# VH-VL binders against ABC transporter G family member 3 (ABCG3), part 27

Target 1, 243 residues: ABC transporter G family member 3 (ABCG3), of Arabidopsis thaliana (Mouse-ear cress) (q9zuu9r114to356)
Amino acid sequence: IAWKDLTVTMKGKRKYSDKVVKSSNGYAFPGTMTVIMGPAKSGKSTLLRALAGRLPPSAKMYGEVFVNGSKSHMPYGSYGFVERETQLIGSLTVREFLYYSALLQLPGFLFQKRSVVEDAIQAMSLSDYANKLIGGHCYMKGLRSGERRRVSIARELVMRPHILFIDEPLYHLDSVSALLMMVTLKKLASMGCTLVFTIYQSSTEVFGLFDRICLLSNGNTLFFGETLACLQHFSNAGFPCPI
Key: E = the ipSAE of ESMFold2; O = the ipSAE of OpenDDE; V2 = 0.75 times the mean of E and O plus 0.25 times the DockQ between their complexes.

## First folded at step 21 (VH-VL; framework fv_tiragolumab)

Design o1 (from f1 with light chain D100N; at its last look DockQ between E and O 0.23; V2 from the best seeds 0.00; counts 0 for: pae O 3.5 > 2)
Fold by ESMFold2, look of step 21:
Structure o1 (fold): chain C 243 residues (1-243), chain A 127 residues (1-127), chain B 113 residues (1-113)
Amino acid sequence: as target 1 above (243 residues)
Amino acid sequence: EVQLQQSGPGLVKPSQTLSLTCAISGDSVSSNSAAWNWIRQSPSRGLEWLGSTYYRSDWYNDYAVSVKGRITINPDTSKNQFSLQLNSVTPEDTAVFYCARESYTDFWSDTYSFDYWGQGTLVTVSS
Amino acid sequence: DIVMTQSPDSLAVSLGERATINCKSSQSVLYSSNNKNYLAWYQQKPGQPPNLLIYWASTRESGVPDRFSGSGSGTDFTLTISSLQAEDVAVYYCQQYYSNPFTFGPGTKVEIK
C-alpha cells in the first residue's frame, strides 16, 4: 500500500480548521508492520481510516492511495479494520464467537471455516482462552483487556485479510500485555499479513519491533522511514534507543 | 498415498439402519488437515453430500439438513476409520454411497474439492 | 441452496473433436475478496467414483491432461475437452463449494459418436 499527497478535511467546515491530515506521503511493504504514531489530535486515526477507505461521511479525502501499484480500492473482505473498541458477545466462548463470524462472512467448506478459526486463535495467542466465555455480559466474569483486544483482532483475521488496519492495538493495555500484543502482531506480519496501525506511545522494547514509522503532529508528517532511521533522527529528542 | 476402503452390507430393509464403514490408509482420521465425508449418488437426487466428521482441537460433525436427525457419522481412531449410520431408511435412500476426504493446507488457501474417494458401496433398501 | 444445472444432458462427439459442457448456478459463486469462483468439475467413469478435474473454475488438478479446460465466472461455467479421447467417455459434474449445502449439477454424459 502507498499514499501520496493525502489530505483529509471535514465537509462544511472552514478551510483552515478543516484539514485533519495535511499532504501525507508514505507506504507499507507487504508482510511488514508500519506504525502511525502521534499525540491526540495528530490525525493518526484519520490517516488510518483514509488508507482503509473508512472515512466518515463528514470527511473528504484528497490525494491518492495505491494498493500494489494500483489506485483501485480494496475489495470488501480483502482487508481488515479493527476499531479502537469493539463490541464482543460475552455469552459466547472465544472459539464460538470466531466460528460464527466465519460462518457469516466466508464461503466454502465448514471444515475450512473451522480451520481458519483455529489458525486465527493460534495466531493471536488465544489457545489457552479458546473455550472460555468472553464475558462482560450482565456482570459475568470475562476476559481481560489484552485477551479481549486479541479476540477483536482475531475476528477481523477470520476474513483472511492481506492488509490489516488496527486503531490503537495497545489501548488500555499494561506493559506486559502491550509487549505480547506487539510480538504477536510482528509474528502475524511475518506470516504474510501487512499491518498498519496507530500508537499513541511505546516502550523501547515495543518500538524496536516496528518496521516503519510515520510520525504525525497536527496533521503533518514529521518523519516517515525505517525504525533505525527514526532512532538516528530523534536520538536525543524523546525516542530512547532499544539498546 | 491416501486410500479409502469401504465396507458394509448392500441390502437393508425399510425402517432399519444403514451402516457403512470407511477405512483410511495413508492418512489419519484424526488429522487436523483433513475432514472425512459421506456422499451418496442416486438417479433421483444425483450426487448429494450427507455429512462429515473431523478433528480440530475437538471432534466436530456437520450434517446435511435433508438427513439431519437420521444420520450419525463417527470416527474410530483405534481402527483409523469412520462410519455412517442412517436411521429409518426408505427405498428413496437407495444409492451408491461414497466416503471422501477434503483437505486443508494453510490459512490463506481454501479447500477446493474432495480429493480422495472410496470405491463406492451400492446400498439397496428393499425387503 | 444454490441449484446447479448442466446442459446438455448428454452429448456425442467424434474422436478428436471438441466437447463443450455448460454449467449454471442459481446464484454467483464468485467471492469478491479473493476473486475466485468456487466451482469444481468432476469426471466419473463407469464403475468408478467421481474424480476431480478442475477447481476454482479454471485450474486443472495435477495429472489432468491439458485437453481439459474450464472457463466462466459468476453463474455461467464451461468445461471444454479440446480433443476428445476414447478414455474421456464419462459423466461430467459441476459442483459449487461456495455455500452450504454444497451441491452438484445433474451431470452430462459424454459419448463417442
Scores: ipSAE 0.520, ipTM 0.763, lowest interface PAE 2.3, mean pLDDT 81
Fold by OpenDDE, look of step 21:
Structure o1 (fold): chain C 243 residues (1-243), chain A 127 residues (1-127), chain B 113 residues (1-113)
Amino acid sequence: as target 1 above (243 residues)
Amino acid sequence: EVQLQQSGPGLVKPSQTLSLTCAISGDSVSSNSAAWNWIRQSPSRGLEWLGSTYYRSDWYNDYAVSVKGRITINPDTSKNQFSLQLNSVTPEDTAVFYCARESYTDFWSDTYSFDYWGQGTLVTVSS
Amino acid sequence: DIVMTQSPDSLAVSLGERATINCKSSQSVLYSSNNKNYLAWYQQKPGQPPNLLIYWASTRESGVPDRFSGSGSGTDFTLTISSLQAEDVAVYYCQQYYSNPFTFGPGTKVEIK
C-alpha cells in the first residue's frame, strides 16, 4: 500500500483549519509493520481511515492511495479494519464469538473448508482463552483489555486479510499487554500480513518492533521512514525520539 | 526432506475393516502448516479424496461424503503417523490408497494442495 | 461437489513439440478475496503416486522444469508442455482444492507420437 500527497479535510474538526491530514506521503511493504504515531488530534486515525477507504461521508480526501500499484478498491476480504473501540458479545466464549463472526463474513464453503476460527485464535495467541467467556461491564469475570483487543483483531483475521488496519491496538493496555500485542502482531506480519496501525506512544521495546514510522503532528507528517532512521533523524536534530 | 511411508495389508475381505498407516518423517503430524490426507485411485472412480486430519489448536477431521459413515482418520503424535480405517468394505473399495501431505504456504495463502505422497498401497477387497 | 473434466483423454505429441491439456471445473475455483485459483496439476507415471507440478493454477512446484506451465482462471485451465521430452510420458491430472471434497480430473494420457 502507498499513499501520495494525501490530504483529508473534515468540516468542523479544527478551529483554524479543516485539514486534518496535510499532504501525507508513505507506503507499507507486504509483511511489515507500519505505525502511524502522533498525539491526540494529530490526524493519525483519519489517515488510517483514509488508507482503508473508510472515511466518513463528511470527509473529503485529496491525493492518491495505491494498493499493489493500482487505485482500485480493495476487494472484499482482502483487508481488515479494527476500530479503536469494538463491541464484543460478552455472553459468548471467544471461540463462539469468532465462530459467529466467521459464519457471517465468510462464504459457506470457505467457512467449512478449514478451521478458520482456530487459526484466528492461534494467530492472536488466544488459545488459552478460546473457551472463556468474553465478559464485559456487566460480567464479573471476563477477558482483560488486552485479550479483548486481540479478540477484536481475531474477528478480522477469519477472512485472512492481506492488509490489516488497526486503530490504536495499544489503547488502555499496560506495558506488558502492549508488548504482547506487538509481538503477536509482529508474528502476523512475518506470516505475510501487512499491518498499518496507529498509536499514541510506545515503549522503546515496542518501538523497536516497527518497520516503518509515520510521525504526525497537527496533520503534518514530521517523519516517514524506517524505525532506525527515525531515531537518527531526531538525534541529529538534538531532540529525543518522540516515543 | 519430507517422506511418507505407508504400511498395511493389501487384502481385505468384504465387510471387514481396511486399515492403513502412514508414517511421517521430516515433518510433524501436528504441524499447523499441513494437513494429512488419504486419497485412493481406481480405474472406475479415478483419483478420489477420502479425508484429512490436521491440528489447529485442536484436532480436526474432514471426510468425503461418499465414505463418511465408514471412514476414520486418526493421528498418532507419539509415532508421528496417521492412520486410515475404512469399515464394511466392498469390492468397490478396491483401489490404490495414498497418503499425502496438504501443505500451507502461510496463514493467508491457505493450502496449495498435495506436495508429498506415500508410495501407495494396493488394497484388494476379495473373498 | 465441483466436477473436474479434462480434454483430450489422450494426446500423442512428437518429441520437442508442444503438448496442451485442458481442464474445466463445474464452478469457479477463483477466490475473489485473494484472487487465486485453487487449482493444481499433477504428473503420474506408472507405479508411482501423483507428482505435484503446478499449484495456484500457474505456479510451478520446486524442481519442476520450466517447460511446464499452467494458465487459466475461473473454470478453464490449461497445462502446457512447451517441448515434450521422453520423460514427460505420463498421465496428467488437474485438481481443485477450492472446496471439499477435493476433486480430480479424469486424467490425460500423454504419449510420444
Scores: ipSAE 0.073, ipTM 0.669, lowest interface PAE 3.5, mean pLDDT 90
ESMFold2 (binder alone), look of step 21: mean pLDDT 92; pTM 0.938

Design o2 (from f1 with heavy chain S52T; at its last look DockQ between E and O 0.76; V2 from the best seeds 0.70)
Fold by ESMFold2, look of step 21:
Structure o2 (fold): chain C 243 residues (1-243), chain A 127 residues (1-127), chain B 113 residues (1-113)
Amino acid sequence: as target 1 above (243 residues)
Amino acid sequence: EVQLQQSGPGLVKPSQTLSLTCAISGDSVSSNSAAWNWIRQSPSRGLEWLGTTYYRSDWYNDYAVSVKGRITINPDTSKNQFSLQLNSVTPEDTAVFYCARESYTDFWSDTYSFDYWGQGTLVTVSS
Amino acid sequence: DIVMTQSPDSLAVSLGERATINCKSSQSVLYSSNNKNYLAWYQQKPGQPPNLLIYWASTRESGVPDRFSGSGSGTDFTLTISSLQAEDVAVYYCQQYYSDPFTFGPGTKVEIK
């Protein structure tokens, strides 16, 4: 995926300007993790949604988004989008939830659907939880937030998206759960899934796992490039790295 | 090279149980990259999928709705084979029965068909 | 259930001539997300089980001669044998594997004239 001169406007979104994303450029290579970082109101979620073609009707996008060199929107179902908060069915086990999602959404042989679900469970480090109830709804005891987050990502992964957009995968996770999530996402990317996600803040350990970084501030792209180049860029410019 | 070798009786009386086995060479019945199917072929109705057994973290069976309740497919890992039992047969169940392998490569590869078949066993249901 | 039909029921073709077999599904077997048609073609020679020829509507299985080709999309599909050989005498079946139950066409018998 690549984007050029991408601008997004929303009515009443920003003081002094309704531009939420201002002339952003970037790309994500297949099988890599590309992170959009920035403080609150930096435009990171809006940029994520613009790349995914998930902007609300009140938003207007200018500029171009390319997928494999083609200026077009991705086909429905060819990508995954994981919202910051996702509804799960607490009366189902993790395996049941994912399998029923596969049955409903995918064509093909039942063995393939089962195999994709089992591979998604493994990819998201959910093997020990696969037969446990998701729970946590209407006084049901269930999975903790980190495990629930991984289930929500696994559900999108079952669709076998080549590109997966994740809004704040580390939202409300403690440091141990956040590190597990990032290690898990890094392994997922190495399997061939292209990841683009937003992060509000990052520890030094988590930062080292990113392949490419898009730094946003107030809609402006401060940096886009490889992780190492990000550190060198801010060091050379004499500004503190926002990370 | 994957080979499927079928065995079982060719004549079964109505209301009895049809029982067939399929021996596997060149692959394992417990392979997580394969599923093991039974398919029948009658001259008037053509090919009809009956059911599948496979191993993915656990053993699973999926049966066609038309025969669910009468069919059982069992893997046997010690003999590297899988079996078909079809209860309460009628002359309508007369067919050539095939076992067949269904492949799975990896998460990104789509399964595309039944790639290896047994030689077939004609089972006639008559009194 | 997706019903598969084939035409003709049988055909006789001279050696070296083109044979064309049609298959129609009662609903689309094209999955828009990956742009693939979940359609296969099998060859069944006398006294033998079916053998896979083509999958994804147009992709030849390994070892299948170039004279076999598949085409079509959605609901209408064609198997073409560009130059019929003696060993191609068989019944040809299409199969959808888009949704359960996975159904086969009734078959098209190909004979030498």
Scores: ipSAE 0.547, ipTM 0.782, lowest interface PAE 2.0, mean pLDDT 81
Fold by OpenDDE, look of step 21:
Structure o2 (fold): chain C 243 residues (1-243), chain A 127 residues (1-127), chain B 113 residues (1-113)
Amino acid sequence: as target 1 above (243 residues)
Amino acid sequence: EVQLQQSGPGLVKPSQTLSLTCAISGDSVSSNSAAWNWIRQSPSRGLEWLGTTYYRSDWYNDYAVSVKGRITINPDTSKNQFSLQLNSVTPEDTAVFYCARESYTDFWSDTYSFDYWGQGTLVTVSS
Amino acid sequence: DIVMTQSPDSLAVSLGERATINCKSSQSVLYSSNNKNYLAWYQQKPGQPPNLLIYWASTRESGVPDRFSGSGSGTDFTLTISSLQAEDVAVYYCQQYYSDPFTFGPGTKVEIK
């Protein structure tokens, strides 16, 4: 996936400018992790949605998004998108929840659907939780936030997308859970899935797992490139990398 | 190389139980990348899928509606084989029975249908 | 259930000539998300089990000669033998694996003219 001179305008979101994303350029290679990083209201979620073709109707997008070198919309099922906040069915186990999703969305025999579900569970490191109730805010015994997030990602993974967009996978996660999430995603990328996701901030350890970084501030792209190059870029300027 | 070797009687009386066994070599009956199926073939009904057994964190069985209630497919991990039992047979159940493997290679691919078959067993239902 | 049909019932072709077999499904076996057709072709010789030739409508199984090719999408499919050989005398079956249960076509008998 690649984007060129991508500008997104949304009416009424900003006091001085309707431009939420300003002339952003970047790309993500297959089987890699590209992070869009920035503070609150930096435009990172908007950029992610723009890349996924999921901007709200009120938004206007300028520029171009390329998938496999062509200016085309990604067909349904070819990509996954995980929202920052997703609703899960608390009364189901992780396996049941994913299986239900597979039944509704996948062709093939039950063997195939079950196989995909099990692979998704494994891919998201949910094997120990496969038979646990998901639970919810009202349930005393449910999955923790990190596990719930991984279940949300697993749901999208059941469709076997080549590209997975994730909005703030580390939202409300502690340092340990965050690291586990990133390690899990890194493994997923190594299996051939292209990952593009947004992050507010990260630890140095997590930062090192990214292949490429798009740093946003107030809609402007401050940096795009390889992770190591980012460190070098800011180091040369006398500033620590805004991790 | 995967090989499936069938065994069982070729003659069954009406109302009795048809029993066949399929021995697997070169793969495991508990493989998480395979499902083990029974298919029959007759001039009147052609090729007909009957059912499957497979292991994916647990053992599962799926059966065709046409034989549901009469069919049982059981894996035997100790012998690396799976069996077919069809109860209350009638002359209409006369057919060549095949065991076959359904392959699931990886997460990003899909099933390739039936890539390996047993040699087939003619089972005649006659008094 | 998805019903599979084939045409013709039998086909006599001279050695070295093209053989064409058609298969139709009562419902589409094309999955829009991956753009794959869940269709397979089998060759069955007398006294032998079916042998997988083609899967995903057009992908040849390992070891299958190049003269065998599959085409089509959705509900209409074709198996082509570009140059019929003596060893190709057999009954050919199409099969869908898009929806439970697996269903097969009635078969097409290919003979030498």
Scores: ipSAE 0.817, ipTM 0.913, lowest interface PAE 0.6, mean pLDDT 93
ESMFold2 (binder alone), look of step 21: mean pLDDT 91; pTM 0.935

Design o3 (from f1 with heavy chain S103T S109T; at its last read DockQ between E and O 0.72; V2 from the best seeds 0.76)
Fold by ESMFold2, last read:
Structure o3 (fold): chain C 243 residues (1-243), chain A 127 residues (1-127), chain B 113 residues (1-113)
Amino acid sequence: as target 1 above (243 residues)
Amino acid sequence: EVQLQQSGPGLVKPSQTLSLTCAISGDSVSSNSAAWNWIRQSPSRGLEWLGSTYYRSDWYNDYAVSVKGRITINPDTSKNQFSLQLNSVTPEDTAVFYCARETYTDFWTDTYSFDYWGQGTLVTVSS
Amino acid sequence: DIVMTQSPDSLAVSLGERATINCKSSQSVLYSSNNKNYLAWYQQKPGQPPNLLIYWASTRESGVPDRFSGSGSGTDFTLTISSLQAEDVAVYYCQQYYSDPFTFGPGTKVEIK
C-alpha cells in the first residue's frame, strides 16, 4: 500500500472545510509493521481510515492511494479494520466467538473455517485462552484487556486480510501487555499479513519492534521512514531518543 | 499415496442401523490437515454430503441437517479409520456411500475439493 | 440450501464434436471479497467415485485434458468438452461449495452417438 499527497477534509460548520490530514505521503511493504504515531488530534485515526477506505460520509479525500501499484480503493472484505473499542460476546469462549464469526462471514468448507480459526488463535497467542469465556459483561469473570484486544484482532484475521488496519492496539494496556501485543503483531506480520496501526506513544522496547514510522502532528507528516532512520533523523536535528 | 478402503455390510433392514468403516493408509485420521467425510449417492437424492469428523485442537463433527439426529461419525485412532452409523434407516437411505478426504494446506490457501475417495459401498435398505 | 440444476439430463454427441453442459444455482456462488465462484465440476464413470475436473468455475485440475473447460459466473455456469473422446463417456455433476450444505447438480449423462 502507498499514499501520495493525501489530504482529508471534514465537513465543518456551514460550508468551510477543515483539513485533518495535510498532504501526507508514505507506504507500507508487504509483511511489515508500519506505525502511525502522534498525539491526540494529530490526524492519525483519520489517516488510517483514509488508507482503508473507511472515511465517514462527512469526510472528503484528495490525493492518491495505491494498492500493489494500482490506483484503487480496497474492496470491502479484502482488508481488516480493528476499531479501538470493539464489542465481544462475553458468553462465548474465544474459540466459539471466532468460529461463529467465520461461519457467518465466510464461504467454503467447514473444516477450512475451523482450521483458519485455530491458526488465528495460535497466531494471536491465544492458545491458553481458547476455551475460556470472553466475559466482561457485568460481573462476568473473563479475559483481561490485552487478551480481549488480541481476540478483536483475531476476529478480523479470520477473514484472511492481506492488510490489517488497527486503531490503537495498545490502548489501555499496561507495559507488559503492550509488549506482548507488539511481539505478537510482529510475528503476525512475518506470516505475510501487512500491518498498519496507530499509537499515541511507545516505550523504548516497543519502539524497536516497528519496521516503519509515520509521525503526525496537527495533520502534518513530520517524518516517514524506517525505525532506525527515525532515530538518526531526530538525533541529527537535536532531539535524540533516550535509551 | 493416500488410499481410503471401505468396508461394511451391503444390506440393512429398515429401522436398523447402517454401519460402514473407512480405513486410511498414507495419512492419519488425527491429522491437523485433513477432515474425513461421508458422502452418499442415490437415484432419488443424487450426491449428498452427510458429515465429517476431524481433529483440530479437539475432535469435531459436522453433520448435514437432513440426517442430524440419526448420524454418528467416529474416528478410531488406534486402527486409523473412521466410521459411519446411520440410525433408523428406510428404503430412501439406499445409496452408494463414499468416504472422502478433505485437506487444509495453510491459512492462505483455499480448500476446493475432496482429494481422495473410497471405492464406494452400495448399501440396500430392504426387508 | 442452494439448489443446483443441470441441463440437459442426457446428451449424445459424436466423437470429436463439442459437448456443452449447463448448470444453474439458486443463489450466487460468487464471493465478492476474493472474486471467486465456488463451483466445481466432477466427472463420474461407472463404478468409480466422482473425479474433480474444474474448480473456481474455470480452473482445470492437474491432469485434466485441455479439452475440458469451464465458464460462467454468479448463478450460470457451463462445462464444455471441445472434442469428445470415447473415454469422456460419463455423468457430469456441478457442485457448489459456497455454503453448507454443499450441494450437487442432478447430473448430465454424456454418451457417444
Scores: ipSAE 0.696, ipTM 0.879, lowest interface PAE 1.1, mean pLDDT 83
Fold by OpenDDE, look of step 21:
Structure o3 (fold): chain C 243 residues (1-243), chain A 127 residues (1-127), chain B 113 residues (1-113)
Amino acid sequence: as target 1 above (243 residues)
Amino acid sequence: EVQLQQSGPGLVKPSQTLSLTCAISGDSVSSNSAAWNWIRQSPSRGLEWLGSTYYRSDWYNDYAVSVKGRITINPDTSKNQFSLQLNSVTPEDTAVFYCARETYTDFWTDTYSFDYWGQGTLVTVSS
Amino acid sequence: DIVMTQSPDSLAVSLGERATINCKSSQSVLYSSNNKNYLAWYQQKPGQPPNLLIYWASTRESGVPDRFSGSGSGTDFTLTISSLQAEDVAVYYCQQYYSDPFTFGPGTKVEIK
């Protein structure tokens, strides 16, 4: 996936400008992790949605998004998108929840559907939680935030997307859970899934797992490139890494 | 090389139970990458899928509605085989029965359908 | 259930000539997400089990001669034998594995003219 001179305008989002994303350029290679990083209101979620073709109707996008070198809309099922906040069915186990999704969305033998579910569980490091109730607001016992987030990602993964967009996978996660999430995603990327996700802040250890970084501030892209190059870029400028 | 070897009686009386066994070589009945199926063939009904058994973190059985309630497919890990039991047979159940493997390659690739078959067993239901 | 049909019921073709078998499904077996048709073709010789020839509507199984080809999408499919050989005398079946229960066509008998 690649984007060129991508500008997104949204009425009422900014005090002085309707531009939420301003002339952003970047790309993500297959099987890699590309992070869009920035503070609140930096435009990172908007950029992610723009890349996924999921901007709200009120938004206007300028520029171009390329998939496999072509300016085309990604077909349904070819990509996954995980919202920052997702609804789970607390009364189901992780396996049941994912299996339900597979039954509704996937073709093939039941064996195939079950196999995909199990692979998704494993891919998201949810094996120990496969038979656990998801839980929720009305349940005293349920999954923690990190596991819930991984279940949300697993749900999208059941569709076997080539590209997975994730908005704030580290949202409300402690340092340990955050690291586990990133390690899990890194493994997923190594399996051939292209990952593009947004992050507000990360530890140095987590930062090191990214292949490429798109740093946003107030809609502007301050940096795009390889992770190591980012460190060097700011170091040379006499600034500590913004992470 | 995967091979499926069938065994069992070729004659069953009405109302009795049809029993067949399929021995697997070159693969495991508990393989995460395979499902083990029974299919029958008759002039009147053609090729008909009956059911499957497979292991994917747990043992599962899927049965065709047409034989559900009468059919049981059981794996035997100790012998690396799986069996078919069809209860209360009638002459309409007369057919050549095949065991077959269904393959699941990986997360990104679906099945190739039935890639390996047993030699077939003619089972005649007659008094 | 997805119902599979085939035409013709039988086909007599001279050696070296093209044989064409058609298969239709009552519902589409095309998955939009991966753009794959969940359709297989089998060859069955007398006294033998079906042998997988084609899967994904057009992909040849390993060891299958090049003269065998599958085409089509959605609900209409074709198996073609470009140059019929004596060893190709058999009954050919299409099969969908898009949804349970997995169903087969009635078969087409191919003979030498």
Scores: ipSAE 0.852, ipTM 0.933, lowest interface PAE 0.5, mean pLDDT 93
ESMFold2, look of step 21: ipSAE 0.663; ipTM 0.851
ESMFold2 (binder alone), look of step 21: mean pLDDT 92; pTM 0.935
ESMFold2, fold request of step 22: ipSAE 0.667, 0.685, 0.687; ipTM 0.857, 0.871, 0.872
ESMFold2 (binder alone), fold request of step 22: mean pLDDT 92, 92, 92; pTM 0.932, 0.935, 0.935
OpenDDE, fold request of step 22: ipSAE 0.844, 0.844, 0.844; ipTM 0.926, 0.928, 0.926
ESMFold2, last read: ipSAE 0.666, 0.690; ipTM 0.860, 0.873
ESMFold2 (binder alone), last read: mean pLDDT 92, 92, 91; pTM 0.933, 0.935, 0.932
OpenDDE, last read: ipSAE 0.844, 0.843, 0.848; ipTM 0.927, 0.927, 0.930

